# Ledger of designs, part 1: VH-VL binders against p80491

All scores and structures are predictions.

Target 1, 258 residues: p80491
Amino acid sequence: TNKIKIGHVHMSGCTGCLVSLADNNLGLIKILDDYADLVYCLTLADVRHIPEMDVALVEGSVCLQDHESVEDIKETRKKSKIVVALGSCACYGNITRFSRGGQHNQPQHESYLPIGDLIDVDVYIPGCPPSPELIRNVAVMAYLLLEGNEEQKELAGKYLKPLMDLAKRGTSGCFCDLMYDVINQGLCMGCGTCAASCPVHAITLEFGKPQGERDLCIKCGSCYGACPRSFFNLDVIPEFENINEIIANALKEGESDD
Below, numbering starts at 1 at the first letter of every chain, in headers, positions and changes, except where a header shows other numbers; antibody chains are not in Kabat numbers.
ipSAE, averaged over its two directions, is called F for ESMFold2-Fast, E for ESMFold2 and O for OpenDDE. V2 adds 0.75 times the mean of E and O to 0.25 times the DockQ between the complexes of E and O.
[cut] marks letters that were taken out.

## First folded at step 10 (VH-VL)

Design u1
Fold by OpenDDE, look of step 10:
Structure u1 (fold): chain C 258 residues (1-258), chain A 120 residues (1-120), chain B 112 residues (1-112)
Amino acid sequence: as target 1 above (258 residues)
Amino acid sequence: QVQLVESGGGVVQPGRSLRLSCAASGFTFSTYGMHWVRQAPGKGLEWVAVISYDGSNKYYADSVKGRFTISRDNSKITLYLQMNSLRTEDTAVYYCAKRGYSWEPWFDYWGQGTLVTVSS
Amino acid sequence: DIVMTQSPLSLTVTPGEPASISCRSSQSLLYSHGYNYLDWYLQKPGQSPQVLISYGSNRASGVPDRFSGSGSGTDFTLKISRVEAEDVGVYYCMQAYETPRTFGPGTKVDIR
């Protein structure tokens, strides 16, 4: 019945993922009041020592020329039970894949890798940024996985499974992932967001469906993160109402699931 | 019916330039990346270059990088290969090839090819 | 670059008999989502190449059932259950896992 320890670890990025988390407003406050303690967050507090955590939310990629960052990400893995790559930068490198150095104030910082290339990651939350709702839901499910009853743990496991599977796939975000997870599942609505998000013009639309060039894909994960249907969890459709109820109950004022 | 028709091949001396064309029909040309593949006489297949659907992105084999330029004119439904500083080893039948639908990477259609002979 | 190899380089088969061609890649062609990015092409005499098998085991449209592809990772096999006269030509495997695309050296299949 104890609150879990959550840390936010910021690597190389814009902090947009943390902002998205914060956009949960009262929901976030409820989580922090009843379910989780934020024990590490450099954006909010100048605490440099990485503590023991139940869940580490890691945003951004890792600069290889920054020794401190490399050590911090390794320390994060050592100190955390569950490591979550928060956002497409952490998952796949995203826009950081285009870095060539020369940027102020550290022009020598030229190489960035998704965190999965350096440490084992348990859960991916793609997006740039991920939706506040998804981040919140993952936090709730993480709590249930760690502190819930047997039924809740099972449900949380089912909910997180697709995101855990993404982490197992690795740090290459290929358009083929959209083919597998969205288009081949009949979930594509032909919105063109994936094509619009592609920085190398490897994706276009024909007859309302994405067309991709594998030879041009740099595997940055932008398209997957931008797709509004990429996070649709087919495995938990039968439990959809139950999941929503659990999340809603967890977020109710004056109630504790501990 | 998808058709790819290469043209522009011929006999040239080393160091000279040649421009190949591939006229496409039977599909939405402007939504497909296109490839060049070549085959030296009596030899195997060698991938040469790829161009994005809008021509904004290109990749080349190391053997032709810096000498060949792949381009396209979607209004003319034509793929091009500008070959500069030709070498004897560039002698080959050059094919334009189309990838499959969506993310299908295989070449589902090939042209008949055009022969380029580089000789002194 | 991924290096592709084939064996044998030439094969003479009696009509009606089976044929088998091996293709190997220097690295795995298996992507995380479970697809092998290996294609088989046939180039008949005097013709352009044509796709036979995609993703290691998928027959292309119009390809007879006597053709089959198998394998995963770095080792692949093309099989012809009953070779016919029209099957004469050079067979190429090609990896589409990464750019540049690379072909095997080809296997020439002829009929006795």
Scores: ipSAE 0.671, ipTM 0.889, lowest interface PAE 0.7, mean pLDDT 91
Fold by OpenDDE, fold request of step 11:
Structure u1 (fold): chain C 258 residues (1-258), chain A 120 residues (1-120), chain B 112 residues (1-112)
Amino acid sequence: as target 1 above (258 residues)
Amino acid sequence: QVQLVESGGGVVQPGRSLRLSCAASGFTFSTYGMHWVRQAPGKGLEWVAVISYDGSNKYYADSVKGRFTISRDNSKITLYLQMNSLRTEDTAVYYCAKRGYSWEPWFDYWGQGTLVTVSS
Amino acid sequence: DIVMTQSPLSLTVTPGEPASISCRSSQSLLYSHGYNYLDWYLQKPGQSPQVLISYGSNRASGVPDRFSGSGSGTDFTLKISRVEAEDVGVYYCMQAYETPRTFGPGTKVDIR
């Protein structure tokens, strides 16, 4: 079995997305055993050279005043076949758009941008963090897209298409996107997560449906990333059974140990 | 039926303050952001300010920033505009406006407006 | 800020004849999901503004079918197929693409 090369590239963020990936436990072990080699991950190993990768999972936004980070993200694009924005920070900037300085007091770091503003991104995985399952599934589908048979490649393509379309849309995560993709499609379950996630109080609920103020929306993507139905959309629903089957088969050995 | 009723307008001298009110009815006021729009005599429309549904977030036009304060009392179902350091160019009819349902950005309802005249 | 312009600034129309008003924005008002964040308002004499068209082409509730909006991106048009006496007033386009919201200068429509 040919394993693909996956790297985790950490930009400016809390590492919550990587933790979410790790939270797959046996699922992650299965991926590492059968489908992928983790060839780059600074959080786990002090390997500074960015290698050639099949898939780069990029977490966090990019501080423009950190020149090394800017160079790293560019290098990542050069060294990777597929670049994945992992999490809402990488996709849309999220809370980092409000940041002046990182975890440490660094007032000179005054500008953070989603990675799509600096490089071409192939896939968005929104969330803060994305669910462990979603990250896992994307990894499996990425493998199948690259190394699977023709049928598997087709299915993987269908699965990833919505996430690829998100990447094409750009780095502005407007609540209007959620309206269009979820609420107007009858997929809203009235959970209120979008409102709760909004850092500027542009969203509330009325009669179990979101109410939003465009004029106050900072397009951070928090609501879209937090919505449990943003990924489970009409593009994925028709293939839901097939997707579940192929994922179950791919993870069969890992699930038996749970 | 949705109703918006502005009050508090009048004649004031430059440098003085005035507080406008907008009494709302006919909709769930506490779930809507609210806007002020003004119109100078014989002139066009100018957006002034917006406030979030809970009053925690506000945004102002540059022309009034630092001088005007938008606020609301959801228990009284009332929108306010505190106008300080008034200038002659602030002379206008002031409208409170409601956006459409859900995410609809257009103003579906307007008050009748209240006239503010700033004159020496 | 997005700058809005209108043409003409004034229009006199014979009742029953068509009217056309142009609105232009300094930047595109088209969002990725295909909606143009442009609205048309009518302010009749002595009245408050009222919405006519939303999203560039959607008639508001209660608006007669003689009113239509078209255009995309930066160029928009409001058309009245047959002008009536009740259509007299000032027409404004407004962008809701970004804050601050901005209005066109208005087009005064009168009847002969």
Scores: ipSAE 0.749, ipTM 0.946, lowest interface PAE 0.5, mean pLDDT 92
Fold by ESMFold2, fold request of step 11:
Structure u1 (fold): chain C 258 residues (1-258), chain A 120 residues (1-120), chain B 112 residues (1-112)
Amino acid sequence: as target 1 above (258 residues)
Amino acid sequence: QVQLVESGGGVVQPGRSLRLSCAASGFTFSTYGMHWVRQAPGKGLEWVAVISYDGSNKYYADSVKGRFTISRDNSKITLYLQMNSLRTEDTAVYYCAKRGYSWEPWFDYWGQGTLVTVSS
Amino acid sequence: DIVMTQSPLSLTVTPGEPASISCRSSQSLLYSHGYNYLDWYLQKPGQSPQVLISYGSNRASGVPDRFSGSGSGTDFTLKISRVEAEDVGVYYCMQAYETPRTFGPGTKVDIR
């Protein structure tokens, strides 16, 4: 068994994505026991300089007026094989798109960008926060991609491809992505979570379905990340309907055949 | 069945104020953002402002920002445009407009327009 | 702001003949899902504007099939296969890609 080096890099975020990772409880223990070393995490580990990493999980957006953060994100890209934008703040900016400066604690911090505007990002895990299961699945698939046999690498590549394609699509997460990927695909359940999560009130429901004002959208990605039927929840993609069984089999095989 | 009817236009001197109204019917007004678009006499169309379905968020063209305020009253099913510090360049027919169903961005219904003339 | 231009600004057409109107934007209106955020409007004399074409090519409800839209990105064309007397008016393109929305200067279409 060969462990991969994972780090959590915290930019301008609320730590909720790290908490979601931690909510894997037994799954987190399994990952740390068998598959990964946590080599960087200012909250969980006493390492103050960015080390070499196989996978960097970057939470939060980058404040341009915080020069140390700008240098740290560039260093993270340089030191990491795979950079993952963890959460909608890192992917699209999320609520930090509202920043105008002048706030009491950091009045000069007024420009926040998703990390993909500053560095190349390999994988998006959007959500506010992403589910613990999605973070776990990506971690396991990253391990299989790096250390698995040829069949496991092919499986990991198929699983990660939609998230890699999100990264290639760009740093703007517009409600029209929700309409294209969910509503127009007939996946909407009428729950209204997208409307409730929209910070600019661009989304309402009419007859149990979303309606949107694109002119007011700030491209933050909050609605897409909050939708239980979006690409952020890969369980709605038919090829991976039984993802928990696939993960369990991969972890079982990791215990066997050395 | 969808109807948009503007009112409140008239002749006013530069520097004065005027408030336009747009009475809506035939659709669920409280679920749609609303827009103002204007057209100077003999000229083309210029987008003016948009307001969210609940009035909580607004965006203005640079030509009117700081002088005009868009608002709405969902209980009266009415859209408003408060125009302060009027200039002769603001002389136009003002239309209210509704976007299409779902997320369709085009304006599928327009009012008849109300003329605002700003002259000394 | 996205600048919209139209060509020609005025067009006189013999009834029954085709007409073509060009619209250009200062940046691409193509969104990654393949949608072009470009709409065409007709304002008949004395009337409010009415939508003809959405997303660059989709005819709005009730619009005759003699109207067609084409193009992508920054260059769009509205065609009228056989101009009728009721088609007289000013044609505008409008981008809905970003706020503020902006219109082209208009193309006045007249019958000889």
Scores: ipSAE 0.450, ipTM 0.781, lowest interface PAE 3.0, mean pLDDT 83

Design u1
Fold by ESMFold2, fold request of step 11:
Structure u1 (fold): chain C 258 residues (1-258), chain A 120 residues (1-120), chain B 112 residues (1-112)
Amino acid sequence: as target 1 above (258 residues)
Amino acid sequence: QVQLVESGGGVVQPGRSLRLSCAASGFTFSTYGMHWVRQAPGKGLEWVAVISYDGSNKYYADSVKGRFTISRDNSKITLYLQMNSLRTEDTAVYYCAKRGYSWEPWFDYWGQGTLVTVSS
Amino acid sequence: DIVMTQSPLSLTVTPGEPASISCRSSQSLLYSHGYNYLDWYLQKPGQSPQVLISYGSNRASGVPDRFSGSGSGTDFTLKISRVEAEDVGVYYCMQAYETPRTFGPGTKVDIR
């Protein structure tokens, strides 16, 4: 079975996305045993130069004043087949985007950017952190895209398409995206997590529904990534209603066909 | 029935200060961000400032930044604009404006306006 | 800041005839999910502005169906199919795509 090369590239992040990946426990062990080599991860592996990779999992936003980080993100794109923005910081900037706003008392380091502002990104995995299951599923689907048969590649393409579409949509995670993706679809639960996560206090709840002031929104993606119904809902994709079984069968089938 | 009523306009000399008020009714004031928009006599509209629902966050047009302060008192259901270091260019009718329901960005209700004249 | 322009700056129209007003922005106002953050306002003589069209094409509540908006991205048009005496005033486009919000210079519509 030919393994793919996966790396974890750490920018301006807290390592929480890597910890979420690690919460797959035995699933992570099987992936590293049978399907993937971890060729870069400064917190887990003693490799200090960015190698050639099939899949780069990039955590964190990029500080423009940190020239090494800027060069590393460019090198990552150059040396990687697939670049994944892992977590809301990499996708949208999350809390780090606040430091670049036009607010009173602008910070010295106002240019913390999501990685997609500097390089082309193929797949987004939003969240702070994303669930361990979502990270695992994307890793398996990336494997199937690269090493699978025609049916497996088609399956991987369907699974990844919503996350690839997010990457094509850009690096802005606006409160108004919740209105479109969640409220207008009748999916809102009224939990208030979006309002609680907003660093600029642009969001409240009124009558169990979010109310927002877009003029104060800094498009950081904190609310979008915190909403359980926002960027990916497997319930509306019938082919993946039993995703854990599909993943388990794909791993067994790939093992058998090799 | 939504109503917005501005007050506090008048004639002042350059360099002086003035405080505008906007009394609100007919909606849940404490859940909406509020805006000021101005219109110089015979001229077009210029957006001035916005304040968050709880008053904790504010944003200003460059033309007034550092001189004007938007504020609110949710217990009195009133929006304020403190205008310091007034210039002749600040002469305008000042409107308070309410954004549409939920997240809708247009201004669905405006006050009648209050005239501020800055002249020697 | 996004610069908004309008043409013409002044119109004189015979009652019952159509009118068309153009608005152009210095950058695209089209956001995700296909929404254009462009609104149209009418300021009647001696009155405060009132919203006519939201999102480039959606009539506001209580606005007659003789008003319609079209366009996307950087170019937008407001049409009045049959101008009435009550339609006299200054028409403004406004972008709400980014802060600060900016208005076009206005189009004054008069009746002949």
Scores: ipSAE 0.532, ipTM 0.825, lowest interface PAE 2.2, mean pLDDT 84
Fold by OpenDDE, fold request of step 11:
Structure u1 (fold): chain C 258 residues (1-258), chain A 120 residues (1-120), chain B 112 residues (1-112)
Amino acid sequence: as target 1 above (258 residues)
Amino acid sequence: QVQLVESGGGVVQPGRSLRLSCAASGFTFSTYGMHWVRQAPGKGLEWVAVISYDGSNKYYADSVKGRFTISRDNSKITLYLQMNSLRTEDTAVYYCAKRGYSWEPWFDYWGQGTLVTVSS
Amino acid sequence: DIVMTQSPLSLTVTPGEPASISCRSSQSLLYSHGYNYLDWYLQKPGQSPQVLISYGSNRASGVPDRFSGSGSGTDFTLKISRVEAEDVGVYYCMQAYETPRTFGPGTKVDIR
C-alpha cells in the first residue's frame, strides 16, 4: 500500500479551494487513510519547508512583488512530480489579474500571475472553487496514475487528459473553450451547470443551450470545470462506466462523478 | 425580425444629464447582454458599455466610467444608458447593439442610433 | 487596450475593380482554439453599421460573396473582389478578443 505524497501549496488566494477539498468530509479521510499522505499544508501544519511531493496542489496566483512566493512556486515545481493548479486563481489568475496594488495588508503587492506563467503545470482544475468531488476524483486518479496497475493507469490518464489539456492551453480560460469543446461538439445536454457556475453571470440559457457574453467573461474557467461534459471526450466516453466504477471502488462509499 | 430603436437623444449643456433608451424586439431580450456603441460626428465607432442578460454585471469604457450607467428592464424589453456629467467629447450618435447567438461576439444588429449633442 | 489600425483610411475605386483594406491589431487576436476575434463592419451613408465578416473570415448572413476576410494574429485584410455602388461607406475592423472592444479608425470607400 504505497501512499502518494500530496502537498497543498497556498500562494495568493482565499483558501476557498482547500475548503472545497475539505468538504469531501469522509471522502477526504478515505483518501488520506488509503491513498495519500498530506506532507505539506501550511494551513493545517507548521511545516515550512516544501518537501518532495508526488502531487502538489497549488492554490492561488503568484505575487511578483513577493520574492518568497516566487521562489516557493519554483521550488514546488522542482520538488513535485505532478503540479496541479487548484482553482481558477492558480490556473488563470482569476480576479487577481486585475489587482493593481493598494490593498491594506500589502499595498506594494500589485502584480499577480497564474502559476503557469512561472512554472510548468501538469493539470488544471479550474473553478472558484472547484467542486469537492472533482478535486477528490483528481486526487484518486493521480494516485492511480502513479501507483495503479496498467489498466488503472490507463483509465486515470483518460480521466485526467482534459485537465491536462487545459494546462497546455495556457493561463487564460474562456467560456469559448467550453463552447468549442462541448457545445460545438454536440455534447451539451442543456443542463445549465455552466450558467449556474459563472461567477459574473456571463452565461445563461436559451433554447436549452448556453448563451455567453464574452465581454463579461473573466476567463476563470469555472464553467469548464463545472460542466459535466467537459470530461466527456472521445477517450472518456467509452470508459465512462469503468471510470465511475474505479472511483467508486476506490472510495467504496461516495458520490459518483458526473 | 430583430429591431432596436434608440431614443432620448438631444442637445444638452456640459455637466448635464441625459438618459437614453433602446427598445428591443424580435428576440429573447432577457438572454442577451446588450451593448452601447457611439460615434462622434464624422468620426469612428467607439464601444461604450456592456450589460449582462440579467443586469447584474456591467462593464464600461474608461472614457465613460463613473459618469455613465448602463441598465436594463427585461420586463419592458428596454436597454438604458444614463449619462451624467456630460462633456463635449460625448457628442455622438449612440447605438444600442446586440451580440450574436451563443458565444458570437460580433454585433449582428444595431439600432438606428440617437444623437446626443453636448454643447455650451 | 488593444489598438486597431487600418490602411488605407480612404479608397476610391472604379466600379468593378477590386478593393483591399488592411487592419492591424496591437496584439494577437488569435485564440487557442484557432479563432481570430476580428470582425468587419460596413457603415453605409446615413445608416447604422452592419457586420460583414466575423472571426476574420466568416461572411455574415446575407453578405455577398464578393466580400472576403483573411488574416490571422495581428494582420487582417478585407477584400472586395468587384466593388459595386452599394459598397460605398466606411469599413471598420473591430477586435472582440478582449474588453474593451476597440475599432479601427475606419476606411472610407467611395466609387470613382
Scores: ipSAE 0.755, ipTM 0.942, lowest interface PAE 0.5, mean pLDDT 92
Fold by ESMFold2, fold request of step 11:
Structure u1 (fold): chain C 258 residues (1-258), chain A 120 residues (1-120), chain B 112 residues (1-112)
Amino acid sequence: as target 1 above (258 residues)
Amino acid sequence: QVQLVESGGGVVQPGRSLRLSCAASGFTFSTYGMHWVRQAPGKGLEWVAVISYDGSNKYYADSVKGRFTISRDNSKITLYLQMNSLRTEDTAVYYCAKRGYSWEPWFDYWGQGTLVTVSS
Amino acid sequence: DIVMTQSPLSLTVTPGEPASISCRSSQSLLYSHGYNYLDWYLQKPGQSPQVLISYGSNRASGVPDRFSGSGSGTDFTLKISRVEAEDVGVYYCMQAYETPRTFGPGTKVDIR
């Protein structure tokens, strides 16, 4: 089994996405023992230059006034086979889109962009933070995509496709995306998390269904990243309902390959 | 049957104030953002303002920002437009408008309009 | 702001004949899910506007099937297959892609 080179690149984020990855506990140790080398992580390791990486997990949005961060994100794209926008801040900007608003003692950094505005991104993992399981699954599928046999690569491709499709759609997270991806697909469970997450009160519920005012939406992606159904749809959820078992079987088959 | 009825229009001098009302019925007013759109005599349509379902967030056209205030009272099922520091170019028929079901952006219902004339 | 233009600005049509109105935007109104945030309205003489077409092509409830919308991105067309006397008025396109919403200048349609 060859190990892949994974890095965690921290932009303007709270490190909550890295902590969520770490919440895989013994599963993380297994991954680092058998499948991946952590070759870059300024929050956890002493490496100070951006190395070649197979998978870059990028957390946070980019402050445009921070020249070093802008250089680092461009170098990350250059040095990496797969770039993953880890968390809603990296995917869509999330809460960092409000850093341009007024408060006393504003940070020196006045403009924040999702990483996809500056570089090509291959995979989105939305959420604030994404669940530990989702991050683990993407990491394993990236490994299978790069180092797996033909069957494992096909499995990884099917799993990653919805997340890659999100990356191709762009860096704006409109609440109307929930309507198209969740409500129209019959996936909404009426929990109201989208309305509660909207910082501009563009969303409310009526009869257990979201209602929204696009004119007031700031495209921050908060509601999309908070919705438990936002990037899962009928063609992904049914196929991978036993995802832990599927991953275990795929890794076992990889271990027993000749 | 959705119905929107504007009132409060009239003739006023420049620099004065006027308050428009829009009485709504036939839909759940408290779950919809509401809009004002105006039309100067013999001219086209100009969007004026929007207010969120609970009144907490508002957005204005540049031509009226700082002078007009959109508001609503969900208990009275009424939308308001407070127009201060009126100018002659504010002369128009003012419509209130409702967006489509759920998230749909088009204006599916409009009021009959109320005429505001600003002249010296 | 997104600038909307319409062509022609005035159109005289014999009853029963087709009419076609073009609308152009200064930037694309196509959203990532394939939806165009372009709507068409008719304002009949002495009346408030009423929606005809949403999302560039979806006919609103109660609108006769002689009205159709087409186009994508920056170029949109409203067609009336057979103009009736009741279709007289001013036709506006409106973008709902970004705030502030903006309308085209209008196309006045007259019979004969």
Scores: ipSAE 0.578, ipTM 0.835, lowest interface PAE 2.0, mean pLDDT 84

